# Designs tried in a protein design chat: miniprotein binders against Mucin-6 (MUC6). Part 1

No score or structure here was measured in a lab: all are predicted.

Target 1, 185 residues: Mucin-6 (MUC6), of Homo sapiens (Human) (q6w4x9r395to579)
Amino acid sequence: GHCSLEGGSFVTTFDARPYRFHGTCTYILLQSPQLPEDGALMAVYDKSGVSHSETSLVAVVYLSRQDKIVISQDEVVTNNGEAKWLPYKTRNITVFRQTSTHLQMATSFGLELVVQLRPIFQAYVTVGPQFRGQTRGLCGNFNGDTTDDFTTSMGIAEGTASLFVDSWRAGNCPAALERETDPCS
Structure headers, positions and changes below count from the first letter of each chain, unless a header shows other numbers.
F, E and O stand for the ipSAE by ESMFold2-Fast, ESMFold2 and OpenDDE, each averaged over both directions (binder to target, target to binder). V2 = 0.75 x the mean of E and O + 0.25 x the DockQ between their complexes.
[cut] marks letters that were taken out.
The coordinates of atoms that the task and the answers printed are left out; those that the model quotes come from them. Centres of patches stay.

## First folded at step 1 (miniprotein)

Design F1
Amino acid sequence: SPELERAILELIYKAFKLRKALEKGDPELKRAIRELLWKVAELERALEKGNPELIKEAEKLAEEIKKLAEKAKEGDPEVLEEAKRLAEEIRELIEELKK
ESMFold2 (binder alone), alone request of step 1: mean pLDDT 64; pTM 0.543

Design F2
Amino acid sequence: SPEVLEEAKRLAEEIRELIEELKKGDPELERAILELIYKAFKLRKALEKGNPELKRAIRELLWKVAELERALEKGDPELIKEAEKLAEEIKKLAEKAKE
ESMFold2 (binder alone), alone request of step 1: mean pLDDT 62; pTM 0.490

Design F3
Amino acid sequence: SPELAKRLKFLKYIAELLARELEKGDPELAREIKALKWLVERLAERLEKGNPELEKIAEKLEEAIKKLKEAAKEGDPEVEELAKRLEEAIRELEEILKK
ESMFold2 (binder alone), alone request of step 1: mean pLDDT 62; pTM 0.479

Design F4
Amino acid sequence: SPEVEELAKRLEEAIRELEEILKKGDPELAKRLKFLKYIAELLARELEKGNPELAREIKALKWLVERLAERLEKGDPELEKIAEKLEEAIKKLKEAAKE
ESMFold2 (binder alone), alone request of step 1: mean pLDDT 58; pTM 0.401

Design Fd1
Amino acid sequence: SKVTVEIRGDSPEAKRLEFAAYILKLALRELGAEVEVRVDGNRVEITVEGLSPELRELEAAVWLLKRALERLGLKVEVRVE
ESMFold2 (binder alone), alone request of step 1: mean pLDDT 61; pTM 0.464

Design Fd2
Amino acid sequence: SKVTVEIRGDSPELRELEAAVWLLKRALERLGAEVEVRVDGNRVEITVEGLSPEAKRLEFAAYILKLALRELGLKVEVRVE
ESMFold2 (binder alone), alone request of step 1: mean pLDDT 60; pTM 0.447

Design P1
Amino acid sequence: SPELERAILELIYKAFKLRKGDPELKELAEEIKKLLEEAKKGNPELAKEIRYLAIAILRLAKGDPELEKLEEAIEKLKEALEKGNPEVEERAKRLELIAEYLEK
ESMFold2 (binder alone), alone request of step 1: mean pLDDT 56; pTM 0.432

Design P2
Fold by ESMFold2-Fast, scan of step 3:
Structure P2 (fold): chain B 185 residues (1-185), chain A 105 residues (1-105)
Amino acid sequence: as target 1 above (185 residues)
Amino acid sequence: SPEVEERAKRLELIAEYLEKGDPELEKLEEAIEKLKEALEKGNPELAKEIRYLAIAILRLAKGDPELKELAEEIKKLLEEAKKGNPELERAILELIYKAFKLRKE
């Protein structure tokens, strides 16, 4: 299955349900029992001046009990806070430059990430068939039915994207308690 | 992150202000503090989520009878979770999230 994060704030789930994203936080993009060592793929969104959205993708994070791999729009790759030169290899993960404008994270467990660095930071997630019906997060549940793609972190199916997106917040957010306008508009 | 800690602290101060003179909210705050201590020993990352959601519940409970009922149920489940039942820990988190969702709807 394929999930995409494009145009700064647009997401298309594994079941091909598109929606627009207005959050500014770290969000869980993909969780699955198929990911080793409690692994999760996360997306970091921050404010932008893009006409189609108030927010843009600024980094993608793969987090497990062993690794915290961060790929940022500044073309920096870190693991556990330390910058790495490409190609960078761990036991089950390799990060390398696929083209002059694209980085790829390949894994041994059926997950592949491609990030476009220029002209706009974008991400493309591919998962093998073993993930079908076994995914949670912003990329949906990969069950072949778009009507429950907005299933929150507590297992409740929503009709709208706003509550769904907010439920997948990773908890590591910048302070933004006082705002003059509605952040979910 | 430091920003998350600052955010949680600010919400806690707001909750304390709203709780003045309400014994139901005071008891809920005490129960939530005990749960935070238990979760911090087992999974420190969940303590931040509990803090945000618990403070939101405290703020709303003063003005909403439905949320007050949820707060009382959460307090009872927190007492039972202290006996080391992981299933109840998740049920409590789900109720806290449900109350927070009602506020946002």
Scores: ipSAE 0.000, ipTM 0.081, lowest interface PAE 22.7, mean pLDDT 67
ESMFold2 (binder alone), alone request of step 1: mean pLDDT 60; pTM 0.473

Design P3
Amino acid sequence: SPEVAERLYELILEARELRKGDPELKELAEEIKKLLEEAKKGNPELAKAIRLLAIAIYRLEKGDPELEKLEEAIEKLKEALEKGNPELAKRLKFLKYIAELLARE
ESMFold2 (binder alone), alone request of step 1: mean pLDDT 50; pTM 0.320

Design P4
Amino acid sequence: SPELAKRLKFLKYIAELLARGDPELEKLEEAIEKLKEALEKGNPELAKAIRLLAIAIYRLEKGDPELKELAEEIKKLLEEAKKGNPEVAERLYELILEARELRKE
ESMFold2 (binder alone), alone request of step 1: mean pLDDT 53; pTM 0.350

Design T1
Amino acid sequence: SPEELERKILELIYKAFKLRKKLSELGDPEELKRKIRELLWKVAELERKLEELGNPETVEKLIEELAKEIEKLEEEARKLE
ESMFold2 (binder alone), alone request of step 1: mean pLDDT 72; pTM 0.610

Design T1L
Amino acid sequence: SPEELERKILELIYKAFKLRKKLSELKGDPEELKRKIRELLWKVAELERKLEELKGNPETVEKLIEELAKEIEKLEEEARKLE
ESMFold2 (binder alone), alone request of step 1: mean pLDDT 76; pTM 0.694

Design T1S
Amino acid sequence: SPEELERKILELIYKAFKLRKKLSEGDPELKRKIRELLWKVAELERKLEEGNPTVEKLIEELAKEIEKLEEEARKLEEKG
ESMFold2 (binder alone), alone request of step 1: mean pLDDT 77; pTM 0.699

Design T2
Amino acid sequence: SPEELKRKIRELLWKVAELERKLEELGDPEELERKILELIYKAFKLRKKLSELGNPETVEKLIEELAKEIEKLEEEARKLE
ESMFold2 (binder alone), alone request of step 1: mean pLDDT 72; pTM 0.618

Design T3
Amino acid sequence: SPETVEKLIEELAKEIEKLEEEARKLGDPEELERKILELIYKAFKLRKKLSELGNPEELKRKIRELLWKVAELERKLEELE
ESMFold2 (binder alone), alone request of step 1: mean pLDDT 71; pTM 0.588

Design T4
Amino acid sequence: SPETVEKLIEELAKEIEKLEEEARKLGDPEELKRKIRELLWKVAELERKLEELGNPEELERKILELIYKAFKLRKKLSELE
ESMFold2 (binder alone), alone request of step 1: mean pLDDT 78; pTM 0.720

Design T5
Amino acid sequence: SPESLKKRLKFLKYIAELLKRELEELGDPEELKREIKALKWLVERLKERLEELGNPETVEKLIEELAKEIEKLEEEARKLE
ESMFold2 (binder alone), alone request of step 1: mean pLDDT 62; pTM 0.413

Design T6
Amino acid sequence: SPEELKREIKALKWLVERLKERLEELGDPESLKKRLKFLKYIAELLKRELEELGNPETVEKLIEELAKEIEKLEEEARKLE
ESMFold2 (binder alone), alone request of step 1: mean pLDDT 64; pTM 0.443

Design T7
Amino acid sequence: SPETVEKLIEELAKEIEKLEEEARKLGDPESLKKRLKFLKYIAELLKRELEELGNPEELKREIKALKWLVERLKERLEELE
ESMFold2 (binder alone), alone request of step 1: mean pLDDT 71; pTM 0.599

Design T7L
Amino acid sequence: SPETVEKLIEELAKEIEKLEEEARKLKGDPESLKKRLKFLKYIAELLKRELEELKGNPEELKREIKALKWLVERLKERLEELE
ESMFold2 (binder alone), alone request of step 1: mean pLDDT 65; pTM 0.508

Design T7S
Amino acid sequence: SPETVEKLIEELAKEIEKLEEEARKGDPSLKKRLKFLKYIAELLKRELEEGNPELKREIKALKWLVERLKERLEELEEKG
ESMFold2 (binder alone), alone request of step 1: mean pLDDT 70; pTM 0.590

Design T8
Amino acid sequence: SPETVEKLIEELAKEIEKLEEEARKLGDPEELKREIKALKWLVERLKERLEELGNPESLKKRLKFLKYIAELLKRELEELE
ESMFold2 (binder alone), alone request of step 1: mean pLDDT 67; pTM 0.543

Design W1
Amino acid sequence: SPEELREKIAELLFKALRLRKKLSELGDPEELKEKIYELLRKVLELREKLEELGNPETVEKLIEELAKEIEKLEEEARKLE
ESMFold2 (binder alone), alone request of step 1: mean pLDDT 76; pTM 0.703

Design W2
Fold by ESMFold2-Fast, scan of step 3:
Structure W2 (fold): chain B 185 residues (1-185), chain A 81 residues (1-81)
Amino acid sequence: as target 1 above (185 residues)
Amino acid sequence: SPETVEKLIEELAKEIEKLEEEARKLGDPEELREKIAELLFKALRLRKKLSELGNPEELKEKIYELLRKVLELREKLEELE
């Protein structure tokens, strides 16, 4: 299955449901029992600078009990807070420059991440068939049914992206609801 | 009090139902945006009041449902424009 984070704030789930959101936080893209050592993929979004309401992807994070690999739009790769020269290899993960504008994180457990650095920072997540029906997060549940792709962290299917996205926040940041409150009311 | 919060939840639910009907007619987008913002603010204030009451599960579920509907209206307005 494929999940994409494109154009700054557009997401297409593993079941091919497209959506856009206006959040500035770290969000869980993918959690699965198929990921070793309690692994999870996360995405960091911040303001794009063009409009206060626009958001853009600024980093992708793979976090497990062993590793915290961060790939930033500034073309810096760190693991557990230390900058790494590419290619960078652990037992189960290799991060390398696939092209002059793309980095790839290849794994032994059926997860692959390709990050476009230029001209626009974007990410593409590929998972093997063993992940079918076994994923949760912004990339959806990979069950072949798009009607429940907005399943929140509490297991409730939503009709819109806003509550779905807010439920997958990983950092200490205001919910989209709180940030967009009318201060005059 | 819990009774006061229940009344405010019922009032907000009625306002959201009314706005849903108005949104279906695709009237003035600016007016709809203002009303959505007002209802969103009211829903957030009820959530804060609920936290002061220890977050009773029944009231929490009702407020969550109202927040979902207001966000759904906002998203639909953005998509249609």
Scores: ipSAE 0.000, ipTM 0.103, lowest interface PAE 20.1, mean pLDDT 73
ESMFold2 (binder alone), alone request of step 1: mean pLDDT 79; pTM 0.740

## First folded at step 2 (miniprotein)

Design F10
Amino acid sequence: SPEVAEEIKRLAEIVRELAEKLEKGDPELAKRLKFLAYIAELLARELEKGNPELAREIKALAWLVERLAERLEKGDPELAEKIEKLAELIKKLAEELKK
ESMFold2 (binder alone), alone request of step 2: mean pLDDT 60; pTM 0.462

Design F5
Amino acid sequence: SPELERAILELIYAAFKLRKALEKGDPELKRAIRELLWAVAELERALEKGNPELKEAIEKLLEAIKKLEEALKKGDPEVEEAIKRLIEAVRELKEALEK
ESMFold2 (binder alone), alone request of step 2: mean pLDDT 63; pTM 0.497

Design F6
Fold by ESMFold2-Fast, scan of step 3:
Structure F6 (fold): chain B 185 residues (1-185), chain A 99 residues (1-99)
Amino acid sequence: as target 1 above (185 residues)
Amino acid sequence: SPEVEEAIKRLIEAVRELKEALEKGDPELERAILELIYAAFKLRKALEKGNPELKRAIRELLWAVAELERALEKGDPELKEAIEKLLEAIKKLEEALKK
């Protein structure tokens, strides 16, 4: 299955349900029993520098008991806070430059991540068939039914993207996610 | 296949809506872009093992949509360029679909 994060704030789930949201937080993209060491894939969104009313993907994070791999829009790759030169290899994960504009994180457990660095920072998540019906997060539940793709962290199917997205927050969200106090800016 | 035919019809309709939204202004534009992304991904899913030229055309279309969204934040000169690139990508996709 494929899940994509494109154009700043557009997401298409594994069941091909598209949505857009406004957010400045870290969100869980993918949790699954198929990920080793309590692994999870997460996305960091922040405000655009040009328009404060828009938000965009600024980093993708793979977090497990052993590793916190961060791939940032500034083309820096870190693990557990330390910058790494590419190619970077662990036992089950390799991060390397696939092309001049793309980085890839390849794994031994059926997860692949491709990050486009230029012209726009975007991410593409591919999971093997073993993940079918066993995913949760912004990328959906991968069960072949789009009507329950907005299943919250509490297990409730919502009709709107905003309630769904808010349920998958992983960090502290700035007050900026609420209504701005200066509408003239 | 019926799935591919339906995906193509949805993409054509999404392109029509996007062109209309670009002429009428911003409130409809976000919805039109989202529908275009949806239609392109549905078609890509239906044609997983399809012609390499078609797969490339779909990728170029999605990239052009991403450039359009970025240009909407920067203003008119970049927006016009992004629209032209999107229309070119759509033309290439239409040509690939006829093969």
Scores: ipSAE 0.000, ipTM 0.101, lowest interface PAE 21.8, mean pLDDT 69
ESMFold2 (binder alone), alone request of step 2: mean pLDDT 66; pTM 0.558

Design F7
Amino acid sequence: SPELERAILELIYAAFKLRKALEKLGDPEELKRAIRELLWAVAELERALEKLGNPEELKEAIEKLLEAIKKLEEALKKLGDPEEVEEAIKRLIEAVRELKEALEK
ESMFold2 (binder alone), alone request of step 2: mean pLDDT 60; pTM 0.454

Design F8
Amino acid sequence: SPEVEEAIKRLIEAVRELKEALEKLGDPEELERAILELIYAAFKLRKALEKLGNPEELKRAIRELLWAVAELERALEKLGDPEELKEAIEKLLEAIKKLEEALKK
ESMFold2 (binder alone), alone request of step 2: mean pLDDT 64; pTM 0.559

Design F9
Amino acid sequence: SPELAKRLKFLAYIAELLARELEKGDPELAREIKALAWLVERLAERLEKGNPELAEKIEKLAELIKKLAEELKKGDPEVAEEIKRLAEIVRELAEKLEK
ESMFold2 (binder alone), alone request of step 2: mean pLDDT 65; pTM 0.558

Design S1 (from T4 with E15A E20A K42A K49A K69L)
Amino acid sequence: SPETVEKLIEELAKAIEKLAEEARKLGDPEELKRKIRELLWAVAELERALEELGNPEELERKILELIYLAFKLRKKLSELE
ESMFold2 (binder alone), alone request of step 2: mean pLDDT 65; pTM 0.483

Design S10 (from T7 with E15A E20A K40L K60A K67A)
Amino acid sequence: SPETVEKLIEELAKAIEKLAEEARKLGDPESLKKRLKFLLYIAELLKRELEELGNPEELAREIKALAWLVERLKERLEELE
ESMFold2 (binder alone), alone request of step 2: mean pLDDT 70; pTM 0.592

Design S11 (from T8 with E15A E20A K40L K60A K67A; at its last look DockQ between E and O 0.02; V2 from the best seeds 0.00; counts 0 for: pae E 17.3 > 1.5, pTM E .611 < .8, placed apart)
Fold by ESMFold2, look of step 4:
Structure S11 (fold): chain B 185 residues (1-185), chain A 81 residues (1-81)
Amino acid sequence: as target 1 above (185 residues)
Amino acid sequence: SPETVEKLIEELAKAIEKLAEEARKLGDPEELKREIKALLWLVERLKERLEELGNPESLAKRLKFLAYIAELLKRELEELE
C-alpha cells in the first residue's frame, strides 16, 4: 500500500483517498500492530506561508520503544535526539540517501519511507501486504474502501478531513482547521 | 462453528464502536473500564476459538485489529485515573 504527503498538506491514503488539511502539530500518520515495539510513523506540520491556513510537512518521525528517528526538512537525521551520518543502520532500520534529493528509510518489518527533500519536502510511505486492514492514522485503514478511511482515533468514521485529522494529533496541539476551503468528500 | 465465531466478532466490533462513542461523550469512566475489560476477555476467547479453527486469515486479522483498538481505548481510559 502507498500513502503520500505532498505539497501544502495534501495526503493520499493507502486506499487512494486524497484530502487536504491545515494544522501545526505532530500527527499520527500510521499505527499498526505490524510495527514492532509499539511503532508509529508521525508527520510534523508547521506554518509555511503568509496565510494563517498554509501549513506544510517539516519532518517525519518514526517512534517506537527503541527508536525516535526524525528526518527533518533541514536534511538532518536524528535518532533519540542525536544527529546521525548516513547511511545509518539499526538492527531493523536503515536510513540512507537514495539520491541527491531523496532519503530512504528501509525496514525489515515491511515499512518503507521515502522522503523528498527538494524542491518540496514530501514523504511517501509504502507498507507491505501484511498491513492490509491493520493500519490507523492519516494514511487510513488500508481496507480497499475509501469511505471509511477517515476513521478517528476513537474508531468513528467521519465524512470530513478536519475532524479526522484533529483526532490523530499527537500530544497537546491546537485543532487543525481548513479555513476558506470547501471540504472534499 | 466458523459462522458463529464470525457473528461474535461482528458483535464485538459493534460493541467497541459504541464504547468509543461513549468515551467521546465523556460517559461514566468506571462503567466504560468494566465494559472494555469484558470485551477484552471476549477477544481472548475468540482468539482461542480461531486457533481451534486453524486461524482463518480474514477472521484472525479482523480480530487482531479489533483487539488493538480495544487496547488503545483501555489505555486512554486508564490515563484518566
Scores: ipSAE 0.000, ipTM 0.183, lowest interface PAE 17.3, mean pLDDT 74
Fold by OpenDDE base, look of step 4:
Structure S11 (fold): chain B 185 residues (1-185), chain A 81 residues (1-81)
Amino acid sequence: as target 1 above (185 residues)
Amino acid sequence: SPETVEKLIEELAKAIEKLAEEARKLGDPEELKREIKALLWLVERLKERLEELGNPESLAKRLKFLAYIAELLKRELEELE
């Protein structure tokens, strides 16, 4: 399964459903029992301009009971708040520079993350087949059905992206704005 | 599934229609530009999905048409700037 966060505010789920949203919060991209130590992949969005529609991905966070790995748009990688030099390796996670513009987080548990740093901060999430039907978050449920990808954290299927996205907020942030027409709604 | 893609195409069509209306009303050009860009991006994603599904001809034609309309709207908006 491949999930992508592109163009600042665009998402393509594991089931290949495209949508967009405008929010300035931290959202759960991927939660699954297949992730060890209660692991979760999250995305941090912030304002990139003056309008409500000018939002962008600014960091990706992998959070578990043992690690809090942050990859930010300024190429700073931290774990539990401490800056780390690359390549950085934990027990089952390795963060390294793939190219001059791309970082990669490789894991031993079937999660791969590629982060494009320039010209646009973008993220690409890949999960193994063992994750099928066992994922939650903005990347969807990876069950081959795009129609139920907008399932909230409470298990409710939403018709619009905004409510779906809001349900996966990891903090107390303002609600995502659906000011613009969402063709995927 | 093809049915799912069809639904998305229909939603895209509605969005394009709305955008066209907004463009005619001379709304915020920058916002409209962003919307058009988003639609174009969505079209590309849908194309990729169609390819994965074996490129059903009927859906491909519909999507192609919508893509064309989106491009026209983009050009129209650019002319207004």
Scores: ipSAE 0.000, ipTM 0.203, lowest interface PAE 13.1, mean pLDDT 84
Fold by ESMFold2-Fast, scan of step 3:
Structure S11 (fold): chain B 185 residues (1-185), chain A 81 residues (1-81)
Amino acid sequence: as target 1 above (185 residues)
Amino acid sequence: SPETVEKLIEELAKAIEKLAEEARKLGDPEELKREIKALLWLVERLKERLEELGNPESLAKRLKFLAYIAELLKRELEELE
């Protein structure tokens, strides 16, 4: 399955449902029992960067009990707060420069991340078939049905993106409700 | 709120203009298809929100604009398929 974060604020889920949101918070993209050590993939959105909207993707984070790997639009890669030179390898994860404008995070557990650094910071998430029906977060539930891709963190299917996105916030950010009209949160 | 919907319509218009320029630079038609599908989805959500707001006189021109944009995006998507 493929999930994409493009054009600053557009998301296409694993079941190919597209949507757009505006937010300035860290959001859970992907949680799954298939990820080791309580792993989760997260996206950080801020008001900076080139975008079709006032908010844009600024970093992607892989968090587990062992690792906190941050890949930022500034081309800085850190793990547990320490800057790492590429290629960077752990037991199960390798981060390397795929092209002059793309970084890749390859894993042994069926998750792959490619981030485009220039001209616009974008992210592409690929998961193996073992993740089918086993995912939660902004990338959807990967069950082959787009009608319930807006399933909140409480397990409720919503008709709109705003409530769905707000349910997947990580951190103390303001609620995303009405954020499209809020220039200074 | 109506102000939120109005700003989303403005952002949609900006996104379409930028997409037209970026289409010349995109090497992957699947990426372009995904962006067009996202914009089509956003148009349908904005139409639904506008229809539910209960002041139809002030919304007629916006709905016609969204219908026009949806038709243009569908045509671009068909040409990529």
Scores: ipSAE 0.000, ipTM 0.075, lowest interface PAE 23.6, mean pLDDT 69
ESMFold2 (binder alone), alone request of step 2: mean pLDDT 79; pTM 0.735
ESMFold2 (binder alone), look of step 4: mean pLDDT 79; pTM 0.732

Design S12 (from T5 with K6A K13A K40L E69A E74A)
Amino acid sequence: SPESLAKRLKFLAYIAELLKRELEELGDPEELKREIKALLWLVERLKERLEELGNPETVEKLIEELAKAIEKLAEEARKLE
ESMFold2 (binder alone), alone request of step 2: mean pLDDT 64; pTM 0.464

Design S13 (from T4 with V5I E15A E20A A23L K42A K49A K69L)
Amino acid sequence: SPETIEKLIEELAKAIEKLAEELRKLGDPEELKRKIRELLWAVAELERALEELGNPEELERKILELIYLAFKLRKKLSELE
ESMFold2 (binder alone), alone request of step 2: mean pLDDT 67; pTM 0.514

Design S14
Amino acid sequence: SPETVEKLIEELAKAIEKLAEEARKLKGDPEELKRKIRELLWAVAELERALEELKGNPEELERKILELIYLAFKLRKKLSELE
ESMFold2 (binder alone), alone request of step 2: mean pLDDT 65; pTM 0.497

Design S15 (from T4 with E15A E20A L26G G27V K42A K49A E52K L53G G54L N55S K69L)
Amino acid sequence: SPETVEKLIEELAKAIEKLAEEARKGVDPEELKRKIRELLWAVAELERALEKGLSPEELERKILELIYLAFKLRKKLSELE
ESMFold2 (binder alone), alone request of step 2: mean pLDDT 64; pTM 0.454

Design S16 (from T1, 13 letters changed)
Amino acid sequence: SPEELERKILELIYLAFKLRKKLSKGVDPEELKRKIRELLWAVAELERALEKGLSPEEVEKLIEELAKAIEKLAEEARKLE
ESMFold2 (binder alone), alone request of step 2: mean pLDDT 65; pTM 0.468

Design S17
Fold by ESMFold2-Fast, scan of step 3:
Structure S17 (fold): chain B 185 residues (1-185), chain A 80 residues (1-80)
Amino acid sequence: as target 1 above (185 residues)
Amino acid sequence: SPEELREKIAELLFLALRLRKKLSKGDPELKEKIYELLRAVLELREALEKGNPEVEKLIEELAKAIEKLAEEARKLEEEG
């Protein structure tokens, strides 16, 4: 399955449900029992430099018992707070420059992350079939049904993106605002 | 620095979320305690952004509270 974070504030879930939001916080993108060592993928959003009314992805974080890998829009990669030269390899994870404008985080456990650095910071998450029905977070539950993609951290299906997004906050930030141009299907 | 404190708060949040997942089965008193700790951790970010000078002290106190709850959960798991 594929989940994308594009155009600053647009998200498309693993079940292909598109939505957008306005928020300045760290959010949980993906949690799953399929991720080793209680792993989770997170996204950091902040105000856009061009407009105060827009928010944009500024970093992606992979966090587990062993690793805290941060990939930022500044093209800096850290693990546990220490800057790393690419290619960077751990036991199960390799971070490398895929193209002049893209970094990739490859794993041995069925998760792949590609980040576009230029012209706009964007992220693409790919998971293997073992993740079907086993994901939670902003990328949805990957169960083949888009009607419950807004399942909150409490396990409740919501009708609006803003309540769903707010449930996956990793900080006491302002409530996310649902954007007027959100797709309705 | 504020950046170092944001990092510590993010780490506390991860630890609390991991403990909540572990406590999702069983003792309702431990579930209530972890929700209280999660709320407190989330409030630390607001306190940091408002310039509260006690944030560093509060981080240490919450780290200890999370560790204590994890130990209580471990003991219950061992005892049945």
Scores: ipSAE 0.000, ipTM 0.091, lowest interface PAE 21.2, mean pLDDT 72
ESMFold2 (binder alone), alone request of step 2: mean pLDDT 78; pTM 0.714

Design S18 (from W2 with E15A E20A L26G G27V K42A K49A E52K L53G G54L N55S K69L)
Amino acid sequence: SPETVEKLIEELAKAIEKLAEEARKGVDPEELREKIAELLFAALRLRKALSKGLSPEELKEKIYELLRLVLELREKLEELE
ESMFold2 (binder alone), alone request of step 2: mean pLDDT 67; pTM 0.528

Design S2 (from T4 with E15A I16F E20A K42A K49A K69L)
Amino acid sequence: SPETVEKLIEELAKAFEKLAEEARKLGDPEELKRKIRELLWAVAELERALEELGNPEELERKILELIYLAFKLRKKLSELE
ESMFold2 (binder alone), alone request of step 2: mean pLDDT 68; pTM 0.536

Design S3
Amino acid sequence: SPETVEKLIEELAKAIEKLAEEARKGDPELKRKIRELLWAVAELERALEKGNPELERKILELIYLAFKLRKKLSELEEEG
ESMFold2 (binder alone), alone request of step 2: mean pLDDT 67; pTM 0.508

Design S4 (from T4 with E15L E22A K42A K49A K62A K69I K76A)
Amino acid sequence: SPETVEKLIEELAKLIEKLEEAARKLGDPEELKRKIRELLWAVAELERALEELGNPEELERAILELIYIAFKLRKALSELE
ESMFold2 (binder alone), alone request of step 2: mean pLDDT 63; pTM 0.454

Design S5 (from W2 with E15A E20A K42A K49A K69L)
Amino acid sequence: SPETVEKLIEELAKAIEKLAEEARKLGDPEELREKIAELLFAALRLRKALSELGNPEELKEKIYELLRLVLELREKLEELE
ESMFold2 (binder alone), alone request of step 2: mean pLDDT 67; pTM 0.543

Design S6 (from T1S with K15L K22E E25K K40A K47A E50K T54E E65A E70A K79E)
Amino acid sequence: SPEELERKILELIYLAFKLRKELSKGDPELKRKIRELLWAVAELERALEKGNPEVEKLIEELAKAIEKLAEEARKLEEEG
ESMFold2 (binder alone), alone request of step 2: mean pLDDT 75; pTM 0.652

Design S7 (from T1L with K15L K43A K50A E71A E76A)
Amino acid sequence: SPEELERKILELIYLAFKLRKKLSELKGDPEELKRKIRELLWAVAELERALEELKGNPETVEKLIEELAKAIEKLAEEARKLE
ESMFold2 (binder alone), alone request of step 2: mean pLDDT 68; pTM 0.579

Design S8
Amino acid sequence: SPEELKRKIRELLWLVAELERKLEKGDPELERKILELIYAAFKLRKALSKGNPEVEKLIEELAKAIEKLAEEARKLEEEG
ESMFold2 (binder alone), alone request of step 2: mean pLDDT 67; pTM 0.505

Design S9 (from T3 with E15A E20A K42A K49A K69L)
Amino acid sequence: SPETVEKLIEELAKAIEKLAEEARKLGDPEELERKILELIYAAFKLRKALSELGNPEELKRKIRELLWLVAELERKLEELE
ESMFold2 (binder alone), alone request of step 2: mean pLDDT 67; pTM 0.504

